# Designs tried in a protein design chat: miniprotein binders against q56419. Part 59

Target 1, 326 residues: q56419
Amino acid sequence: MEGRTLEEVQEEVFKRHGVLVPKKELEDLAKALEEAGLLLTEKVEARLKEEEEKLKRERPMRLAGLSYPEGEREARAFLEAFRASYPGEGEEARVLLMPHLEPSRVPEVYGAALAALEKTPPPERIYLVGVAHRPLKEKAAALPVPFQTPFGPALPDLPALQALDALLPFELFNTPLAFREEHSLELPLFFLKGRFPEARVLPLLVARRSPELGEALKVVLRDFPGLLVLAVDLSHVGPRFGDTPLTRTLAEEARRRDLGFLERLAEGEPEAALAFLGANPTRIDGVEVVASLLPLLRERKGKVLAHRLDLEAPTLSAVGAGTLVL

## First folded at step 22 (miniprotein)

Design v_12
Fold by OpenDDE base, last read:
Structure v_12 (fold): chain B 326 residues (1-326), chain A 107 residues (1-107)
Amino acid sequence: as target 1 above (326 residues)
Amino acid sequence: TEEERRFEELFVEAWELLFLGYDSGNPEIMRQAIELFKEALEIAKRTGDPEREAAVLATLALAYYNLGDWEEARKYAREALRIAEEKGIEYVIQYARRLLKHLKELG
């Protein structure tokens, strides 16, 4: 069964149940406003073009002062506080699955990731694979420029990125504007750069499953060894995502799916993890990333360090987050 | 005009924040978006542009919906609908009606 994208699942839910999908409503209204000439004016287009040109040189921080401190000293204190929120010890990671949700919502899950990083020898490079929340021209993309962080720029590994591009049937360096505000890279990168200041980074986004990406990365990793990081969230349930308000039953189902997914990954059975989700009714975010990276996840045994289903009380909605080491 | 320029800047920035807050799961970012939309709304009122006013009101309704403030969402949706019906702004009419219908179903 060809796994459905989150967007496809949302569209199906909308079609079947007539339930308002908030993301779709945002997109539809934005589109209508654009068509009405109220968004994307000539000035805005000129600005976006300028920003796109700047993205050829560097990716500035977008979430500094919003999700994490801008200043280095404050940022270090922030890291320490998050690490302190997880009482356990970490495990050495060759592959790290961690969230990209707003850090303040799941501090102990990020803390678990930091605990794992403490037990991990400093890598030469980090393959950071996030989720595209904006459309990409291709199934996956990379931005081969420095990413700004409070700890200094995260420098790209250009040789490894070029090697990856050469093995893909599509242009890897596509859709630079999709990276401009992509939190699924920026948030985990904050923690990664803070722990491994000298590591080069390969910032990758996945929009839809790409088996080619996993196969290419498997080859590249032989010549360019490094830490693989999957920056993915888990279940998305409640009114913000097209469900009824969170109930005990819905929360239990979300947890069951999250943990069942993570446990199968921990056993080195990523195909079984995907199969376990079926139609993905609780909308696990990381499905397309995992599906793209199957060759790198097979037969790797590991441990689930943390999991949380975080309730956003005002919207009666919840998002799952987890930390897994392999 | 300078006011039109300021409106456009605010409105676009607010929408960027709204998406960012929604996708990242950070309600504070969405609240910041709302503040910028409110500034844009005041400009639209001062300039006497009912289309911009209705558009911002509809957007505010959706933003408050995503914060779980159903009462404010309903308030802004009704006001958006009123202006849009008066001025014949069809896309706002359709959107506001859908949102109001959904809000009734949520209770």
Scores: ipSAE 0.850, ipTM 0.946, lowest interface PAE 0.6, mean pLDDT 93
Fold by OpenDDE base, last read:
Structure v_12 (fold): chain B 326 residues (1-326), chain A 107 residues (1-107)
Amino acid sequence: as target 1 above (326 residues)
Amino acid sequence: TEEERRFEELFVEAWELLFLGYDSGNPEIMRQAIELFKEALEIAKRTGDPEREAAVLATLALAYYNLGDWEEARKYAREALRIAEEKGIEYVIQYARRLLKHLKELG
């Protein structure tokens, strides 16, 4: 069964069960408001165009002061606190799977990522692969500009990005506006830049599985070695995601899926990890990223350092997060 | 007008925050969005624009739903529906009815 995107699974659940999918409701209402001329006015379009032009030069922080401190001193203290939340030691990573969920929800999972980074020699470059929460024109995209962080700008590796673009059958540098607020890159980048201030970055987004991306990256990594980071979340269960309120049974299933997925990745069997999820009934976020990076994950053995299924009590929903080193 | 401009700015910014908060799983960001929507709502009321008012009310209902505040979600959805039915705003009517139906099934 071809792996479905989170959105596809949500749509299917909606179609089959008539359950309200909150994301779809947001999108549908936004679209209706746009069609009514209430959201995308001429002025708003002009602003977006200006922002798109600015994105040709740099990607500003969007979540500074919201998810992490804007000031460098405070940001360093923030990193230290997150590291302290994980009591264990890390392992050297060639591939790091880490979350992109709001950091305050899963501090020890980010702490585990930091622990792994402590044992990792400073890479020349970081391949940061996030999840597109907005539509892309292509299956994957990159933004070849500096990303602002409290620790200074994360500079793009232009030669490596160009090499990657040259090997892809589509234009890699597409949909710059999709990067404007994409937290799946910004949040992990905060931690990565804080640990490796001199590393260049390849900020990549995946909307849909692209086997071509994994094959191209495998070639590029030979000439441009670096750390591969998968910034992905795991299960999404409960009313916010189209389920009934979280029960013990639903939580156990989410944990089973999360851990079963991570364990198979840790064994170097990414195809088995995807197969284990089947129709992805608990909506693991990182499926399309993993499916795109299969050539880079095969036969790599590693260790699951942390996992959490974090309850959002007001919505009776939960999100899974994990840290894996390969 | 200046008020219409301010409404548009607030409404777009609030929607951006709403999506950002939803996708990142940060309820504080969604709360910030709600505050901007409330400001936009007051402008819509002052300017006497029932379509903008109904639109913001429907959006607030959805925002509160995503925060797990079912009571406030119902309140805003009902008010959105009332205005939309009075003024014939079909897309808000459909949305508000669907949300209210769902909220009834959850409660």
Scores: ipSAE 0.853, ipTM 0.947, lowest interface PAE 0.6, mean pLDDT 93
Fold by ESMFold2, fold request of step 23:
Structure v_12 (fold): chain B 326 residues (1-326), chain A 107 residues (1-107)
Amino acid sequence: as target 1 above (326 residues)
Amino acid sequence: TEEERRFEELFVEAWELLFLGYDSGNPEIMRQAIELFKEALEIAKRTGDPEREAAVLATLALAYYNLGDWEEARKYAREALRIAEEKGIEYVIQYARRLLKHLKELG
C-alpha cells in the first residue's frame, strides 16, 4: 500500500467496481426530481389524493390495452390463446404459484396456470398474494374493493378480509395508492377472473416477509376455504437487474435456482426451498411471499407444470417464470 | 402557464408508465413512456427551461438503457450532461456521469 489506508483502498475499489442498479437509479432520479419540484407538485398531490379516494371504492384496470385486451370478447379470445400455448393437462390446485411477468413473454407458463384452473373446482374465493412494487406502510396490505377486469368486477370477500385484518398486529387496509399500479395482482387476476367469474377475491400484497400474515391466513382459510395463489416471478439476472451481461453459465445457474426452488416447494418443503436459495444470488422474486406463507405451504406436495427463463436479448438479461400446483 | 401545466402532466404520466413497464417487464409500455418524455422535452426546449430539459434528457437516457438501446442512452446522457454542466444542475450531472461511466464499461 502506497501510503493509503485500508479504508481508502476499499473505497477506491468500490468506486471503480461500483454496480449500477437500474431500479435504484430510476428511484433516485425520481426522488431528486420530486425534491426539485419537477415531479411532485401541488397539482400532482391533489390528483393522487383524488385517486386515493377513488381506490377506497374500486380499483380500475391499469393494463387494459397494454398487457391484455380491454373488451370482454377480445379478452376471452386472449385467454383461449394462452391456454392453447400449453398443450399439456393441468392438475387440481389448492395452492397455485403463477407469474406476474408480462404475459406475452411467457405464454405457456400462464397457459399452464389456466390448465390447472380447468382441473380445479370453482372456489368460493381466491386469496391472491402478490409482490408490492411500491412501498407499503406495513409488511403487507389489502384493498377491500372491487377490482375491475374485462370480465366484470372481481368482488372482494369482505368477511374474510375483515377476519384477516382482525388477526393481524397491524392495520391490513393501509396503503390504497400502492395498489394503483400493481401489476402483480392485476395480471394474474385477469386469468383467474376469466376462469372463475363467480369467485370473490382477497387481493393481498407483501412488501417484506410477515410470519404473522401466514399464521393469520391459516386461521382464516379454515373458516373461509378457497384457492391460494402466489403471484410471483423467479430469477432476475443481467444488466437490467444490476449484473454483468448474461452468460450461458449465469443462465444455467438461474434455471437451476428456479427449478430447485420450485421442486422443493412441490415436495412440501418451503423452508428447504428458501434455504436452497441462500443469499438468493439470482434474485428470485417470490422469496418474501413464500417466507410469509410457510404455514400454508408445509407438507403440501404437488407438481411443477411449466418453467421458462425468458431472455431479454436487447438488455442481455432474463426473467424466470413458473407454474406450480400444490 | 399552460405549457408548464402540460409539461407536468406529461412528465408524471411518463414516469408512471416507465416504472410500470420496468416492473412488469413490458418494453412496449416503456416505449410509450419515451414518447411522452419526448413531447415533454419539446415543451422544455420551447419554454427555455434548462433544468426541465436536462431532467427529461437524463430520464430518456435511463429509459433507453433499460430497453437495451445503449447507443440512444449514451446520446441522451451526453446531452443531459452538457446542459447540466453548463447550468450547474448537480443531480443531473451525477446521474449522467454514472450512466456514461457504466456504458463505457459495457463496451
Scores: ipSAE 0.833, ipTM 0.924, lowest interface PAE 0.7, mean pLDDT 91
Fold by OpenDDE base, fold request of step 23:
Structure v_12 (fold): chain B 326 residues (1-326), chain A 107 residues (1-107)
Amino acid sequence: as target 1 above (326 residues)
Amino acid sequence: TEEERRFEELFVEAWELLFLGYDSGNPEIMRQAIELFKEALEIAKRTGDPEREAAVLATLALAYYNLGDWEEARKYAREALRIAEEKGIEYVIQYARRLLKHLKELG
């Protein structure tokens, strides 16, 4: 299965077309600045080491006051507003696919996720699988510490995490610094913790497809049942992602890819969903997550609750987001 | 120096915000990054460090690009290029030229 990360697709687009890919340009410039001694200094390195040591104990909020309120009261009101933005009713989820995009851009998609959670009995644990936007040492990683939220800390399920680690051919607990600002975990966790305050969490990141992860999780889920959450975005199109400005044709293609992907997942055909994307020309970021979790998605039927291709008007770019229950 | 330290702190924090804003799709975070970069730029100008100045200018160009402000992006890229060419800062030259080329193609 030729699934590629968003970054891999962007790199390929750059290689093929010579089109400037903003993410790559950011990374390349950052690297050049680091090499020039302008970005990473001894003091910064020392700070990062301290942060890494702190991450052995807890993961603090990074997006509080930026993407969601820091205060609990305000955070609850925030949740209610997002739920209100989705006019429908949810369905019980055993697997939830939801976005990790800035919530204010796709409120009804997060609202749909909340609607699904309302119909879901409180799980003992949540397997939260996000996308690594920073490099990982291994294909996947976990951070086995409390994640701070406005609703209190999301506590790790250490027994389940340890069971998972034992089944993987690599060290699961790697690259703690990759978690420090990872929004693909923090944003969905806000909603999940708000709805299920007593659930333990397994915060997982996928950098590249790991079939071993899916197989291991399938085993772990037997002994440690819980809600599986895929925190993934869909298409990324427009100048911010290396395309021309959004056109009707480009938007239609993005929607086609998004919905075609989600619909095949809803039919319990995750391999078909991946195959449908081919070279992933609209840069669906969740492909490596889905590719890693195939054993958990096969033959599981569900429903697409929401989808949005959200236009960022100033950049003439758009990002797809969806909510799927299985 | 204290100014160099402050520059480094601002520059790193701004880059962290820039990545966070880019990846999360939050333009407000990127705007906050830009404000920190501007403060860093003023320090670089005041201290007379053309490499830091060129580096920040190039970064600002990319940040404005990601906000859809092509005009400001071009402005900062051109200024970055000017300083970099004058001082022989090769990596900034290459970056700024590439960005300017792209911006020209976008219109």
Scores: ipSAE 0.849, ipTM 0.946, lowest interface PAE 0.6, mean pLDDT 93

Design v_12
Fold by ESMFold2, fold request of step 23:
Structure v_12 (fold): chain B 326 residues (1-326), chain A 107 residues (1-107)
Amino acid sequence: as target 1 above (326 residues)
Amino acid sequence: TEEERRFEELFVEAWELLFLGYDSGNPEIMRQAIELFKEALEIAKRTGDPEREAAVLATLALAYYNLGDWEEARKYAREALRIAEEKGIEYVIQYARRLLKHLKELG
């Protein structure tokens, strides 16, 4: 909506009558409610301002009691249960691709990530790269504060974050509120912090592909070595994502796309992995992150440890998740 | 006004949970959002606010659609549309009509 009138926007939406894209419908209805004064008030704005200031000092748990236990003892038992869900052995990782989908839906995929971490020497720091689910002011962002976990705070690697910020053509620390509810960092971090309690973290989000981020990270990783984690999901298919109901054919295509993408990454060929997806018809979530990180993925060979296309029977939809070590 | 402030707090909190549940793929979080929306609906009815009532009903329809309970989604969308057409609440009319058409195509 580049300066178009409200009337022009409303007419464009009317032309789309009968088309439903669920995430867009949520966003459009929320926006309409804000414009009507029902969802954004002076009190709400004041609360958001206060929350933004708090996020400049720490990021509290949002999903404790919802996706994982709050207490440390229960959290360790939870972690062990996920490891037990994957009976295989892992591989040492310099780069780990793991999901951010609700962990109870894909326990063996998270278990495979834990198996890989068992074979991985404790890193000084973890470059955790997730997918922004709220708008960022720039293509990418970081939040240089402790992230709370049941295992204690995950402390930021401030020198590495500052070095990264200095190499980018935009301010890296640009959208604190986008981190407030960002599960793509919080859910993987639970597993990473549980296994590597002393590692510092660079919590990074990608909203749109940024070649600048990948080039800068290549430089920073040379001087500040650590574990690179791509916290991404794979295919998203079915009515919850704007498709027709899931069929066996659509599920087979989604699985084929997921595995073909992962296989090409495992061959050290990230450009080929992206090309294999074409227009990305099954909406693999990891595309913008991989496209940002090409310099870090080229010629790194590895192995796919796990994959699941998890069925959502009530919505006739599915989400893919995988574990890849490089 | 105290009930109106409570409505606003519930409605915002429920929307935050709805987005969080949708994005994380966690249907239990979305069900928690629905419980808060139902409390907000009761307040809108008691305070006689048709726009708030229609808005919550439209939101409940969308929440149930995203949980795969398409019979409930249809029920709430019809009720939202009825109120919105009577009171001229245009954005709810447009949303409810589109959702109902889509739900008919699903069967």
Scores: ipSAE 0.831, ipTM 0.926, lowest interface PAE 0.8, mean pLDDT 91
Fold by ESMFold2, last read:
Structure v_12 (fold): chain B 326 residues (1-326), chain A 107 residues (1-107)
Amino acid sequence: as target 1 above (326 residues)
Amino acid sequence: TEEERRFEELFVEAWELLFLGYDSGNPEIMRQAIELFKEALEIAKRTGDPEREAAVLATLALAYYNLGDWEEARKYAREALRIAEEKGIEYVIQYARRLLKHLKELG
C-alpha cells in the first residue's frame, strides 16, 4: 500500500466491501483520543522519550508472562512442548519462513520451525526480519542492542548491522520506539535464541517494501554469513480484519492463497508468489518482507513443512501461519 | 491530581496492551487491557468526567468487538453513545454509531 493517501485507501475499501475496518477503527479512535488530550499528554511524551533512550541500550522482554514463560527452566520446557507438537523431521534451512502469530494458536507451525533448526548448523548470526506494526520513519529499521529473552540476551551483530546501515540510502537505526512492542521479532526470537544460544542477531523490521534492503542484505550476507529468517504471518480473514463472517468458501480461498504463496516461494519463484496474490485479497502479512528480499529468495528451492489456517471462533475470523525452509 | 495521573497511566497502558493483543492475535492480552480499561472507567465515574467516561466506554466496546463478545460490545457502545450525545462528544458519537450499525448487520 505504497504511498497512497488515507482518502484513496478509504475509497477502495468502500468500493470493495462497504464494511467497517476494525484495525482502522482502533487506530482512528486512538488518534482522536490523542487529539483530545486523553492519550498523548506532555507526561506521556516525556515517558516515550525516556523509553526511546532506554531502547538505545537494550530491548526488554514485553511478552514474558503473556505469550511465553519468563523463567529459563519454564521457557526451555515450553520450547520442548512446541517441538513435540510437530512429530516430523525438519530440513536444513539457509532461509526460514516462520510465523509471528501468538504461539499457542499454531503450536505445530512453530514446532516445524524448531525441527528445521535441529537440522541447521548453528549460525554465527541470524538475520531476523519481521513486520513493523508501528510506523517506521523509513521503509525498514533495525535496533542494534541486546534483546532480552528468558535464555539470556540476544546480542546484536554490530559489525554486520553497521555494514548494512552503510549500504542503505536511509537511516536504519532511527526508530527505536517501533521496537518497544514489536511481537514479530520477540516471538520468533524466543524460539531462535532457545535453539541457537550463541548466535548474534540482526533484528530488522519492514514497514514497506524496500528493494534497497534486499540488495544490501545480499552483500552483507556474503561477508557475514548467517541464517535468514522471515518472521511473517499469512492470510487474515473475517470480521476482525474487515470481512464478512468466515464461511467455508472464504476459508478455502485463504488456505489456497497461503499454500499457493508458500509453494511458489518453495520453487524459488518469489515474483510469481507475489503475482499469485494480486491485490492480496486475503491480506497475507508477508508480502512486504518477501518483496524486499527478492534477491535472497530467487532460485532458492525448498519445502513447506507446516501450515495452519487457525480459526477464531468468537470473531468468526482466521489467521494463517506456515513454516517454509529454503 | 493523583486520580487524574492514575487514569492517564491506566488508559495508556491499556491501549498499549490492546494493540499488542490485537496485533499478536492474543486474546488474553486484550482481556488484560479490558481489565485496565475497567479500572480507568471507575476513576472516570468517581471524578465525574463524562468525556473520559465516554472515551473508555467506546474503547471497551471496540475491545469486546475485537474479542468477538458482541453482546458486551453493544452494551458498552450504547452507554458510550448515551453519554456522548448528552454531552456533545462528537468523536465518540461517530465511533459508537458506526460500531452499533456494524454489530446490527452482523447479527
Scores: ipSAE 0.801, ipTM 0.913, lowest interface PAE 1.0, mean pLDDT 90
Fold by ESMFold2, last read:
Structure v_12 (fold): chain B 326 residues (1-326), chain A 107 residues (1-107)
Amino acid sequence: as target 1 above (326 residues)
Amino acid sequence: TEEERRFEELFVEAWELLFLGYDSGNPEIMRQAIELFKEALEIAKRTGDPEREAAVLATLALAYYNLGDWEEARKYAREALRIAEEKGIEYVIQYARRLLKHLKELG
């Protein structure tokens, strides 16, 4: 008289205890709403096409007044406050790893990056490599236009960008709209432009690891030397990231994973750093960027200047951020 | 059509802020998105549009979840589900049920 099989009961219990992945839920709901005509109307499509054309000329500030001040005087005071949050000395960087997390959450980590820049001779150009949070048409992309900042426009290094594009098996300038909202470039750029106002920029995004990008950059850097910046975050743990609620033990594991990753990079062993993460159980954000840039990271020794696992009490979650010089 | 235009503008802007706040880890940006979603909700109620109303409620539930206000998330998810079940809005039913199940398990 029993109406269900053992398998049916087991499947129902499993479904009820399944994992919710909040980023995917946001993306799936937005997609469903677009298909229902509530988010993607003819008017919205026309606006996006217009914005895409504007992005072929310049990239406006998106986070001014939200993550940093819009006015130049206030922006310089903001930089001073962040530097003061890190009481240590920096070291000269040929490669800098820094976060792209909301700056107010990890002020000493951004301060450590500023300390490193104080010790770094002003570069002619900065290779700024962030993490794509929107889909790209290829594994990586660039946007060869001025990026607006409170300190004036960060001008593109067009000759270096063109040389890079020529070496890749895909079109580098492929997804302008992906840059419209991309904080992983904008937030670090604020700090970099504030310290190096004359440096040109190569604004690069990685969606999926590209060994071709790393090999091409190695060649381009010989003719166009500059500062390489990896703008990446570290562990993401807790319910906001599809994980169990944060405990002391999970936080300790996330810190261990973050620091172990950074320390292996600091020893010039990027392959060992990736191997140390295994399946990446704490969701370190920088893996695809590091995997793309292996030729530029091998045998470069340096130092971890700062690290913080920033706790989000309301969500029982945390995000790690660090500063590494090589 | 003016109310429809205003709803569309608010809803799109709010979604852009929601993604930006989520991705950058900035809860204040997500709270700004919620304020716009609440304005859009009032328009959907005034115009008697149950799909828009259910869609905004489901979105508010997910936004509050990502801010850690899980009681508000339950509240909005239950309201979204009620309307969606009454009107047969399947994608909202699926999202609301999944979120409510997850919130119960977090307990």
Scores: ipSAE 0.841, ipTM 0.928, lowest interface PAE 0.7, mean pLDDT 91
Fold by OpenDDE base, fold request of step 23:
Structure v_12 (fold): chain B 326 residues (1-326), chain A 107 residues (1-107)
Amino acid sequence: as target 1 above (326 residues)
Amino acid sequence: TEEERRFEELFVEAWELLFLGYDSGNPEIMRQAIELFKEALEIAKRTGDPEREAAVLATLALAYYNLGDWEEARKYAREALRIAEEKGIEYVIQYARRLLKHLKELG
């Protein structure tokens, strides 16, 4: 069965249960407002065009002062605090799976990622693969520009990006506006840049599974070795995501699926990890990323360093996050 | 007018923050969005634009829903519905009714 996107799963849940899916409601209302001329005005279109042109040069910080400090000094202290939140030692990573959820919700999971990075020799380049929370024109995309961070710009590896583009059946450099506010890249990049200031970055987004991406990356990694980072979250359960309020049963199911997914990845069996999720009823968002990177994950054994199902108490909802090294 | 321009700026920025906060799971970002929506709401009230007012109210209802403040969500949804029904703003009517129905089922 072709793995379903988070959105597809949400749509199915909505269709089956008639439960309001908040993301869909946001999108539908936004669309209605656009059609009414209240959101997408000529002025907004002009601004978006300007922003798209700016994105040809650099990707500015969007979450500085919101999710992490803007200043370098404060950012370093922030990084240290997150590392301190994980009491264990890390493992050397060739592949790192880490979250992209708001860091303050899962500090020890990010701390585990930092612990792994401490045991990892500085890579020449980082392949950072995030989840597209906005539509892409293609299954995957890249933005070949510097990403701003409190630690200075994360510079793109243009030769490696070009090599990747050349091996893909579609244009890799598509949908630049999808990167503008994409937290699935910005948040992990903060930690990565803070630890490896000299590493170049390949910022990649996946919207839908692309086997071609994994095959192409496997070839590119031979000529352009580096650290592969999967910036993905795990289960999304509760009213915020179209479920009933979080119960013990629902939380246990979410944890079971999260850990079962991560453990199979740790065993070097990514296909088994995907198969284990089936229809993905707890809405693990990293499925399409993993499905795209199968050739890079096969036969790699590793360790789950951290996992958390973080409760958002006001909405009685929870999001799973984990850190895995391979 | 300058007020209309300001409304549009606030409304768009607030929606961007709302999506960002929702997707990232950061409630503080959503709270910031709400503050901008409230400012936009006041402009809509002052300018006497019931469509803009109803639109912002409906949006606020959804924003509060996503924060788990179902009481405020209901309040804003009811007000959105009232204005929308009076003025025949169909898309707001449909949205507000659906949200209120859902909120009733959750409460």
Scores: ipSAE 0.849, ipTM 0.946, lowest interface PAE 0.6, mean pLDDT 93

